# Ledger of designs, part 25: VHH binders against NADH dehydrogenase (ubiquinone) complex I, assembly factor 6 (Ndufaf6)

Target 1, 289 residues: NADH dehydrogenase (ubiquinone) complex I, assembly factor 6 (Ndufaf6), of Mus musculus (Mouse) (a2ail4)
Amino acid sequence: SVAAASGPGIPGSHLYCLELLRKRDYESYLCSLLFPAECQRSASALRAFNVELAQVKDSVSEKTIGLMRMQFWKKAVEDMYCDNPPHQPVAIELWKAVKKHNLTKRWLMRIIDEREKNLDDKAYRSMQELENYAENTQGSLLYLTLEVLGVKDLHADHAASHIGKAQGIVTCLRATPYHSSRRQVFLPMDVCVQHGVSQEDFLRRNQDKNVRDVVYDIASQAHLHLKHARSFHRSVPAEAFPAFLQTVSLEDYLKKIQRVDFDIFHPSLQQKNMLLPLSLYIQSWRKRY
Below, E stands for the ipSAE of ESMFold2; O stands for the ipSAE of OpenDDE; V2 stands for 0.75 times the mean of E and O plus 0.25 times the DockQ between their complexes.

## First folded at step 8 (VHH; framework vhh_7xy4_2)

Design U2 (from T8 with S52T D54S S57R; at its last look DockQ between E and O 0.66; V2 from the best seeds 0.00; counts 0 for: pae E 8.9 > 2)
Fold by OpenDDE, look of step 8:
Structure U2 (fold): chain B 289 residues (1-289), chain A 120 residues (1-120)
Amino acid sequence: as target 1 above (289 residues)
Amino acid sequence: QLQLVESGGGLVQPGGSLRLSCAASGFTFSEYWMAWVRQPHGKGLEYIATITSSSGRTYYSDSVKGRFTISRDNAKNTLYLQMNSLKPEDTAMYYCARLDYLSEYFKDYKGQGTQVTVSS
C-alpha cells in the first residue's frame, strides 16, 4: 500500500481549476466534463494551466511582468517534477496530474516557451508560423491530454497535431476583433499581402472583398486541418476521442463565419452557442470527433 | 496596491476559540477566492481553508476540518476564520491570501500575519 504521500494540498484546488475554465475558457470547461471520471481532474488541470499562460499576454501592460510570470511557470514545472510544486492551485493540480499519468515534461515546457515568445506583440509572418505556434501550444496540450487518457498511438498523435493547428487558427480568427480594438493585428502577414490587405484594413474593420478573402483563406486552412484529423477517425483508438471533442466548437465557429460571408467582425461571431453543451454531448455519445 | 491585514490572533488555552479577521483592499474582493494559510515555526506554509468568491462554498484541510470555519463579508471586504477546539499543533503564524496569487507574490502580498499560540 504505497501511502500516497499527501503532498502539499490546497483545499478546493480542483474546483478552482474548474471555475477558472468556466469563466475563461467555457468550451474547455464543457469538454473537461465529458472526460472519463478518472481523467477529468487531470484534464482540467492541464487546461487550467493553459488558461493561466494564455492570460499572461492579455493581463500585462508591460512585457517585463509577462516574462516574470512565464519564469514562474517554468520554475513551477521544474519544481513539480522534483515533487516540490509551488503553492498555487493550478500548479498543485497540474503536479498531481503529472504524477498520476507520468506526463512528459517536454510538452509542458514547450507550451510555456512558445507563449513566452509570443509575448512580443508581433504579427505572424506567415500561415506556417501561426501553425507552428499552434502546434507548440495547442498541439502540445493535446499530446498531454492523450497521455492523461493513456493513449499512445501514432494516428492519435497525427489527429492531435491537426486539431491543435485548427484550434490555433480559429483562436486567432476569433480574437481578431478584440485585438483590433487594441490596435493590434496578428493575422498571418503573407496571406494579407497576397490579397493586398494591410493591417490598417483590419483596424478600420474594413469589410471589403479582399479582407473577406484573407479571412476565407485562413479559415479554410483550419477547415482542412479538421478534415485531415477526421480522416484518421477509423485508425484512432476510441479512448482518444474525449481529447478531440473541441472539434465541435471549431466546426461551429467555421460554419458561423461562413454564414456571414467571412465578415470576421460580425457580431454574431461573438455570441455564445447555447447548444454547444448538447452538441458536445451528442458527439461524445456518437464516439466521434 | 493590494493589501491584506490580518488580526485577531493571540494566546489561547487548548480547547479554546479564536476568531481571525483579514481586511482586504486594493482589489475587488468579491470576485476572488480567498484562503487562510498558516506557517508553524520552522515549517512550511499550509493552506487550511478556502472560500469561493460568489457561492461562499468552503473547503478545509483535514487538519482543521470540523473545527475551523472560513467565512467572508464582501460588503466589508473582510475574511474571517473562526477557530474552535484549538490544539497546540495549531500554533502558527496565520495569513490571509488571495487564492490566485502566485507563490512568489504570496510573499509580497501576504500581510504581516497574526500569531496564534495554543498553550496550556
Scores: ipSAE 0.331, ipTM 0.735, lowest interface PAE 1.0, mean pLDDT 91
Fold by ESMFold2, look of step 8:
Structure U2 (fold): chain B 289 residues (1-289), chain A 120 residues (1-120)
Amino acid sequence: as target 1 above (289 residues)
Amino acid sequence: QLQLVESGGGLVQPGGSLRLSCAASGFTFSEYWMAWVRQPHGKGLEYIATITSSSGRTYYSDSVKGRFTISRDNAKNTLYLQMNSLKPEDTAMYYCARLDYLSEYFKDYKGQGTQVTVSS
């Protein structure tokens, strides 16, 4: 059996994962600190794995190099389940989590497969396509997180699906200024067409009402997913709630973008919420998400 | 692009000391965690020490903890391993590696290594 403590393998691999999160996914870093102590290392490994995959698209200029990196991770996951993980710090920590919690291989592979399909520069065709991508990536990540917490519950999975969709939508919105500066727009094309908006409108940072209406429609879908997940919170076991701490930051972003009347390029959306650690700590005491 | 050149190995008596060096080029050395790995003859690789990009923390396998010290000089793009109280079981080829890339392509991202032999 794989030991829970920092044992043989790569010295310091757990701290490598934590530093990666602190630098690249600060919100997940904070959330992981509020997990039950025995789950924190495994939760960090899952989020570090997500960071590794998320970085592929933006860190390589050639699709073929991105495909090679996805092939590495597919092989790494296969090899983990044969107790032969590659000597890579995130892979080692993920392997330990897989063995400790009997993580479902299908969820890990769904994340990789979906990220691989999304290596091109094409916008999502529709709101539904964005939501499906979010379900297969963020949703699968939350299903694995529930497995780390020892939760096997249909209502918890249902909440994870909606929260995962909300997370994927918010991530797409939050990343739009960055991608626009690189002359890329991924916002759902069907919503843009409905308002007579082109990709060029985002590249020029146009903030006319029809452009803001596109952002409003997309943000409203994220809000509806959160509202739906919350409508049945009484049916979700409390043991699942650490997996859903990220709703604090989702709600924070949705309030901020509403405050600026859906101007997705507004500078205040880049400002760090200095009260987020306190808000997460308070939320960790509640029986809600 | 990446190049790592190990040096400082040799023959030493049990209880002796050696200092290994690794010269790095082809990447921004100060941005990456680095490691020392060793390979005893006919055996697999063993990761023995790691160091953060800023030298803020160091980590050791139980087999070398308390005897070996990893360090780095980011101004010189150089990684070091001070080996004290050497034992015959420390006999191996020693390599430095960039921690994030240690998989099946390891030979393309390491030097030839430096041999350390501890014998009476």
Scores: ipSAE 0.012, ipTM 0.556, lowest interface PAE 8.9, mean pLDDT 86
ESMFold2 (binder alone), look of step 8: mean pLDDT 85; pTM 0.872

Design U3 (from T8 with S57R E104P; at its last look DockQ between E and O 0.69; V2 from the best seeds 0.00; counts 0 for: pae E 12.3 > 2)
Fold by ESMFold2, look of step 8:
Structure U3 (fold): chain B 289 residues (1-289), chain A 120 residues (1-120)
Amino acid sequence: as target 1 above (289 residues)
Amino acid sequence: QLQLVESGGGLVQPGGSLRLSCAASGFTFSEYWMAWVRQPHGKGLEYIATISSDSGRTYYSDSVKGRFTISRDNAKNTLYLQMNSLKPEDTAMYYCARLDYLSPYFKDYKGQGTQVTVSS
């Protein structure tokens, strides 16, 4: 067992997770600092786990190596539920969160399984496929985050599902200029076809109306998910609201892209929102999302 | 390719001091958190000290806290461990490690280690 083999933990593993977030997922870093103090360490562990999985696809060019890394994480999750986590700083912090909050193993496995299926470099075939990916990754992360907060509530999970889908869509949009510079486009192909737009149009950074209409349709879907989640906000317990702080960033991006008439390559979309920390702080008081 | 070369071990009496070094190459040293890991004979690995990429944070296991000091020189790609007030229980093979190369990868990226023996 862990207690018998070596001392528990890796010195500084928590701050390793925070440094990883600060470097690779700054918005999650900021949100985690606004959680209740007793939940902050576990919340950051969940987000650091997500970063570890997300960077597998970007770090390896060969799918077989990516599959091996996903098998490591599947085994790591199996082993942490047997109190035998691997000595890896993110795995250790995740194991501590699992033990402290009785996290549901199924959600951790669903994230890994979905990331494994998505190791290739092909665009989503449809808006539905993008939303399913977002539900299985971002939605599952939010379900686990609600467990960290001690929230077991159908309406909170329902909101998490919609917010997770909105997050996945916004992430896909926000990453498009970066992927286009690497000659990759992941935007849903069915939406592109509906407007007579090809991947080459994004690679050439075409700003014609039909290209902007693709972006508009995709962004509108994210907005509709947020609107739906907000329609039953009064049924969601207030203890869940820290899990939904990310909606501040989602709304900010959706406003910015609307302001530039859905030109996904507009430079203002790359600018850091200097007021984001303040906006998150204010939102944390309002018990709303 | 990653290479870590430990040195500075030896035989020392209880209460003595040693300074271990680890020369790193094959990666951008200044971007990674580093650790010292020890393995007493016939026992498992113990992570004893960790240092952030910019040296701003250091962490120690309870077994070495107050006696050992981890440091790094990013200009020379070198990690250090100052070991004071050594005890027989500190006898082990000492390795340096990048924190992202843990189980299962530790065996593939482990250097030769440097033996520290504390006995009279």
Scores: ipSAE 0.005, ipTM 0.369, lowest interface PAE 12.3, mean pLDDT 86
Fold by OpenDDE, look of step 8:
Structure U3 (fold): chain B 289 residues (1-289), chain A 120 residues (1-120)
Amino acid sequence: as target 1 above (289 residues)
Amino acid sequence: QLQLVESGGGLVQPGGSLRLSCAASGFTFSEYWMAWVRQPHGKGLEYIATISSDSGRTYYSDSVKGRFTISRDNAKNTLYLQMNSLKPEDTAMYYCARLDYLSPYFKDYKGQGTQVTVSS
């Protein structure tokens, strides 16, 4: 009977994490509900951790403040592995998850480090750079999620990597209108240059064919990653499938953007899919991703 | 600047009651989860109660469950802690905190605290 060292708990910390997800990452919230009951809390903690880190970039006007927040999380993770997490609700829940599932510290730190680097508000130089960012953030998160599920499988890891890359690319595309409104463009520069498209074209919300072609190429890369991830379906243990439910949302966005002929600024792309809960449920039932 | 000002502490006999208040300013109070934390002399910080932004959810530590009630008035930017059936073990400095900022790195987001002493 390993006496679960009742570290100083924060009443309601789990529900705090769920509410955070519901408000800031609704898709992750829905996915978390479809995890096995014994894994749900840990999965939610990981996703909440990711949300906290992702919000740093959007919430800070000064880079220095962002760096301070990142430093807090670095220290938090270090302290968690010393059984001394900070008195923060997400950190406490994450600590519990780390302890329960023996989560790999390297993945947590990689997420923080990569997001810290991303605070410089520089555009991606290449598609590869975007994919690397996605691997180091979303990919790492998926590896941790697989650990929560008790899955140690090479095919699952490969699928996770591809899904993570697809997620990062789609996230970049989805955020483009928002960034444009702030006079920022983060789309891969190599792809833009290839089509003769400038950052200014996006800031002006140009809908010319060449702009659409850039969006098409980037979206296509996400689609390829998704397809590749799905090619492993027969070799991936079924226990891993809950970690990959986010593919439903990715596919949905890619279909939507195709329908509007890759007009990345089309208003319909910002609308929530009201059927997403049902779609996720069906996918979970079918044991597919 | 975020400010939290606790009040209502004092000396009370075992079995007695106190009501703590916390006045919040410098942020949109209604958007945040709030918490009461206490620190006994020579001991670490303990979370004893949390409340959701809309007051729809309240959570308590086992040590105070059934005795303490956390509540809030968003119109007044005020957090409350009703403490009943007080015990000597409840003697501590009580702090109001915004739940998301309770970090050793954000020491400035807790108020000065209010002392509660339960003694016969």
Scores: ipSAE 0.373, ipTM 0.751, lowest interface PAE 1.0, mean pLDDT 91
ESMFold2 (binder alone), look of step 8: mean pLDDT 85; pTM 0.869

Design U4 (from T8 with S52N S57K; at its last look DockQ between E and O 0.61; V2 from the best seeds 0.00; counts 0 for: pae E 8.9 > 2)
Fold by ESMFold2, look of step 8:
Structure U4 (fold): chain B 289 residues (1-289), chain A 120 residues (1-120)
Amino acid sequence: as target 1 above (289 residues)
Amino acid sequence: QLQLVESGGGLVQPGGSLRLSCAASGFTFSEYWMAWVRQPHGKGLEYIATINSDSGKTYYSDSVKGRFTISRDNAKNTLYLQMNSLKPEDTAMYYCARLDYLSEYFKDYKGQGTQVTVSS
C-alpha cells in the first residue's frame, strides 16, 4: 500500500490499453467506444487485461514462461487490492478500475486460474468443458463489466453467463484455422467422436459432411445460448446493454459460418466486417441485445 | 537480450537545460512504447514521460509537463529526453524503460541510469 500512495501511475497508460485493443481485439475496441463516457476507461482496462491473458498461450513457446506470466498476474491482482499495483500499464489501468468500481477480486482470479489450466495443447474433452472454460473466462469478464456499469442484477448476470458461453464457443471456432495451421485442434473431442471425425481431418482441412456436422453442432450450442439470454431480455435492466454489444459480432460470425455450410476454413470467415462499426452504433441506440 | 544505455546526465544550474539519450538493443525498438523513469535519492521510482512506437503520441507526468520533451529516433534505436527549465527537485537518477517488459521477472527493465544534478 506504501508504493500505491507514492506512485502517480504511468503516463499514457489508458491510451496504451486502447492501442492494444485496436491492434489485438478490434471488436472490443469498438464496443468500448459505445459505453457511457464515465465507464469507457474501465471497460477498456478489463478488455486489455483479457488480451494480455489470451496472448500468453499463443505467444510463448515454453509452458514454464506461460506459467510465470500467469503468476505475475495473480500477484498483480493481489497487490492491486493492497494499492500496490505493479508498473505495467494494463495493471495500472485495471487497478484504477478496481478502485473506482469496487470490482470483485474473485472474478479476476477466476479468469487467470482458468487461463492457467488451459496452457496445454489438448482439445476440450467435451462441449461441457468448453462451456465451463467460457463461463470462467468470458462469463467472469462480463460480470466485471456489469460491475463497471453499476449493474447488480440477477437477470443481467444470467444473460452474461449465456453470452459469455456463446462468446467462448465462437472464439474457439474462429481460432480453429489459426490453430490448425500450427497443428493444434481444440474443438471438443466428444462432438468429433460422435461424427467419426479426427483431429487430423482438421489439420488436412477436410470438409466432408461429417466434419461440417461437428462445426454445426458446436455453432448450434452458441446459438442456443444467445437464444436463452434473449428469452428474458425484458427482465434485464437497460444499463446492462453496453456489456452485451458483443452479441452483434457473435451473430455476424454465426450467420457467416451458416452461409458457408459450416466450412470452418472458408476465407470469408476471416474477412473484416466493414459494417460492424455501423451495426454496433445502431444496436447501441436500440436498447436491446 | 534487451539492453538500454542511458547517457547525457550531469551537473546543471537551476533554469538550465540538458538532453538525455538512451541507446537500445536486443529488440525491435520501433515496435515498442518507451518511457523515462527517474528516482531521486532515497525515494521511489516515478514514470515521467512515455512515447508510443511511432512518436505520434507523447505523455507526461504533471511534474514535468511543459518543461520536458520525450522523443525517439527509430532509425538509430535511440530514445531522448530534452529537459528545460530544470529545478533542484529534478535531481535524480534517470532511466529509460520499455513499457511492456515484465520487470518483476527479469529485474533489469532499465539500464544503469544517468545522474542529473541541478544545483547552484
Scores: ipSAE 0.018, ipTM 0.536, lowest interface PAE 8.9, mean pLDDT 87
Fold by OpenDDE, look of step 8:
Structure U4 (fold): chain B 289 residues (1-289), chain A 120 residues (1-120)
Amino acid sequence: as target 1 above (289 residues)
Amino acid sequence: QLQLVESGGGLVQPGGSLRLSCAASGFTFSEYWMAWVRQPHGKGLEYIATINSDSGKTYYSDSVKGRFTISRDNAKNTLYLQMNSLKPEDTAMYYCARLDYLSEYFKDYKGQGTQVTVSS
């Protein structure tokens, strides 16, 4: 009878995580509901953790405060692996997940470290830099998610890497209007330079062909990553598929942006897909990603 | 500045009842989960009840389930804890806490607390 070490519990902490996702990352919220029942809680904890970290950049006015928050989470993760998580609902749930699934500490720390580096509000110097960021954040998250699902498979890892990169790229594209409103541009500079596009062009919401070409190239990279991920479909264990359901959302955005001829500022790109729950369900049922 | 002020504690006999209140200020109360935490003398902090911001759904630890009721009045920025069927084991300092990401300064958002003593 392995005495379930009654660690410090917060009543409702699981639901706290779900509500956090529902409010801040609706897509992740929906995906989490489609996980096997025994994995849902852990999956939501991981995603909530990611949301907490992602919010740091947007919520802090001073870099110092952001750094402090990152330090908190670094310490939290360290303490978590010493069975002494902080009394924070996401941290508690994450701790439970770590214990249940023996999650790899390295991936958690990599997410924090990468996001900490990203606090400098600098544009990506290259597409490669964006992809590296995506690998270290979204990719790491997917590796952890596979662990939650009990999947240890090389093809699944490759798929996860590509999906993570696609996610990072799409996230960057989706956030561009928001950043522009704050006079920030984070799109890869090498791609911009290649087309003779300046950051100011985005700040002015220029819709010239060259701006659209930049968006096209970046979106195309995301599409290629999705294609590569899907090329592994026959070799990836079916148990991994829930981790990859986010591809539905990614594909949806890429289709939308194509329809508006890569006008990244088009209002339709900010609209929620009301059919997303159904699409995700269907994809889950089809055992595809 | 965020402030939480607990009140309503006192001495009560076993089987008795108390109602704790927490006055919140310095933040949009209705947007946050709230919690009651207690700390027995010489022991660690224990979360005993939480209430969400949106639906008002409540959650309880096993130790107080069925006996305690957490509630909130968003119009008054006040959190409540109705404690019934009190036991000696419930003797502790009780704190109101905002249940969210720790403050930017990583301080526990809890008040000064109110002492509850259950004794014959």
Scores: ipSAE 0.635, ipTM 0.856, lowest interface PAE 0.7, mean pLDDT 92
ESMFold2 (binder alone), look of step 8: mean pLDDT 84; pTM 0.861

Design U5 (from T8 with S57R L102F K107A; at its last look DockQ between E and O 0.01; V2 from the best seeds 0.00; counts 0 for: pae E 17.9 > 2, grease 25.9 > 24.2, placed apart)
Fold by ESMFold2, look of step 8:
Structure U5 (fold): chain B 289 residues (1-289), chain A 120 residues (1-120)
Amino acid sequence: as target 1 above (289 residues)
Amino acid sequence: QLQLVESGGGLVQPGGSLRLSCAASGFTFSEYWMAWVRQPHGKGLEYIATISSDSGRTYYSDSVKGRFTISRDNAKNTLYLQMNSLKPEDTAMYYCARLDYFSEYFADYKGQGTQVTVSS
């Protein structure tokens, strides 16, 4: 009778999370199917939460509405740790994951806070600023994913930090053609200045060597982070590896952009890899990341 | 069958010049970044020059910048290193390397190497 304060779940809340992933983050949908069965629902909830936050910037008509949505999620997180989650499907599934795995509140809040800071249309001032953003968002998400998998390990956390930074850099690169079509450029300004490149060069889709050199420098940092994470893979417990399946798609993008000599606007970069599901499945059996 | 075959090494006096070649086969040479890497006797590997797949980008270590020139001929599947103003400290085994997609740090394959010895 006392269940009213904690609330029963929303019917179909898990299906809602799966459909959100299938439509908006298909890679995470596929990766979740490769998690241990007892972790799949919680992994899906974390990724659905990430999608809800990632979409705020592009789905609202103005920054103030975006800030209000971030405040909703801040309160939602506070309330779920008091067993009073709001009646929203992703919040319900996240609350269930929090209870099941004793997820660390600080990581959830760090993601929201960092996404809130990034609601404007300003480019990152430096490569370091982009990496810090990636650590606070993608890194925190991976720390939570390791908690779902029951992994408490320093080397796993270091791998998650590097892979999170690589993911954030690749996401910034991958999104550049879309943002440029909307007259927005977010690439780190210090790298652009180093090569004499302006934001207008990206708005005009300039393919000169100096523009490609900016893309090369940024992509090289993502690759460096992947190699650093892999340099100690033997020290990372195998139970962590499902959290790192995303490295398959990161490497796929980095290979593609290298093949087109860092022309970030090349049409082949927007083509789907139809073999990605097979590559993820094979990777899941290799005991590596 | 992947193969990198270096040639052109030998004994040369300080201040001299030497040109190394690397014949590549068994992979699509024009899609890979390539590097020259050297290993002095009893020491670790040093990446000395890197070239992009279309030759549009080249990078040199400070130890060889201004003296060495990397180049490639994609029609002949061949990588080159022109070495001028050679010094005794350039004495090393020189390897042709294929890079792990684009990173200048991580070769994924190297040849057997060709010895360059700079002495009087």
Scores: ipSAE 0.000, ipTM 0.193, lowest interface PAE 17.9, mean pLDDT 86
Fold by OpenDDE, look of step 8:
Structure U5 (fold): chain B 289 residues (1-289), chain A 120 residues (1-120)
Amino acid sequence: as target 1 above (289 residues)
Amino acid sequence: QLQLVESGGGLVQPGGSLRLSCAASGFTFSEYWMAWVRQPHGKGLEYIATISSDSGRTYYSDSVKGRFTISRDNAKNTLYLQMNSLKPEDTAMYYCARLDYFSEYFADYKGQGTQVTVSS
């Protein structure tokens, strides 16, 4: 009976993480509830960690402040592997997860490093650059999630990589209206150039055919990644499937954007899917992703 | 500027009771989780109780469970800690702390503290 050394805990830290997810990443919140009971807390901690890092870019007016926050998390990760996490609810829960599942430090650090680089508010130069960002952030998160689930499998890793890339692309598309309102465009420049579309076209919320074509190409790439991920379904251990439930949300968005003929600014794309909990449950029950 | 001011500490006999208060200012109190933290002399900080923003949820460390009660009045921007059945082991500096999503340093979101001494 390895007495789990009850390190200095914060009462309610787990629920704090869940509330953070519920408020800031509802999809991740719902997915976390569908994990095996023994993994749920750790999964939530990882996602909460990701949410905190993701919010840095949106919450800071000055890059310096963002960098400071990233440094805090770098140090936090270093310290937690020395069994000395900072007195922060998410960090404490993450530390517990690291200890319980022997999480790989490299993946945590890669997420922080990649998001730190992303603080420069530069557009992606290419689709490949966006995919690399997605791999280093969402992909890393999924690798950690597989570790939480006790899955060590090559096919699962491949599926995770593709799902991570799809997630990053969809996240970029979904956030485009928000960024445009702030006079920012982060869509891949190479795709824009290919269609003769400028950043200004997005800032003006142009709905011309060429703009829609850009959105179509980018969305199609996400769809291809989902298709590839799903091609591994027969070879992926069933124990990994909870990690991939987010594909339901990704597919939902891609269907929605198709319905509006790839008008990325269409108001319906910002509406919450009220059936998402049911869809996720059904997918979980079917043991598919 | 964010301010947390603890009060209500003092000397009490074992088995006695104290009620701590924390006056919060400089932020929207009702939007944040709050906590009580204590630091015994020569020891590290210990989180002993937390409360959700809407007071709907309270959590306690095992060391104080059943004896201490955390509560809040959002209209008064005040956090409370009712301490019953006090023990010598409860002797510490007690701090009120704000829990937020972007807290980097615990010291930035706690008050000056109030001393609680339990001694016969």
Scores: ipSAE 0.277, ipTM 0.723, lowest interface PAE 0.9, mean pLDDT 92
ESMFold2 (binder alone), look of step 8: mean pLDDT 89; pTM 0.904

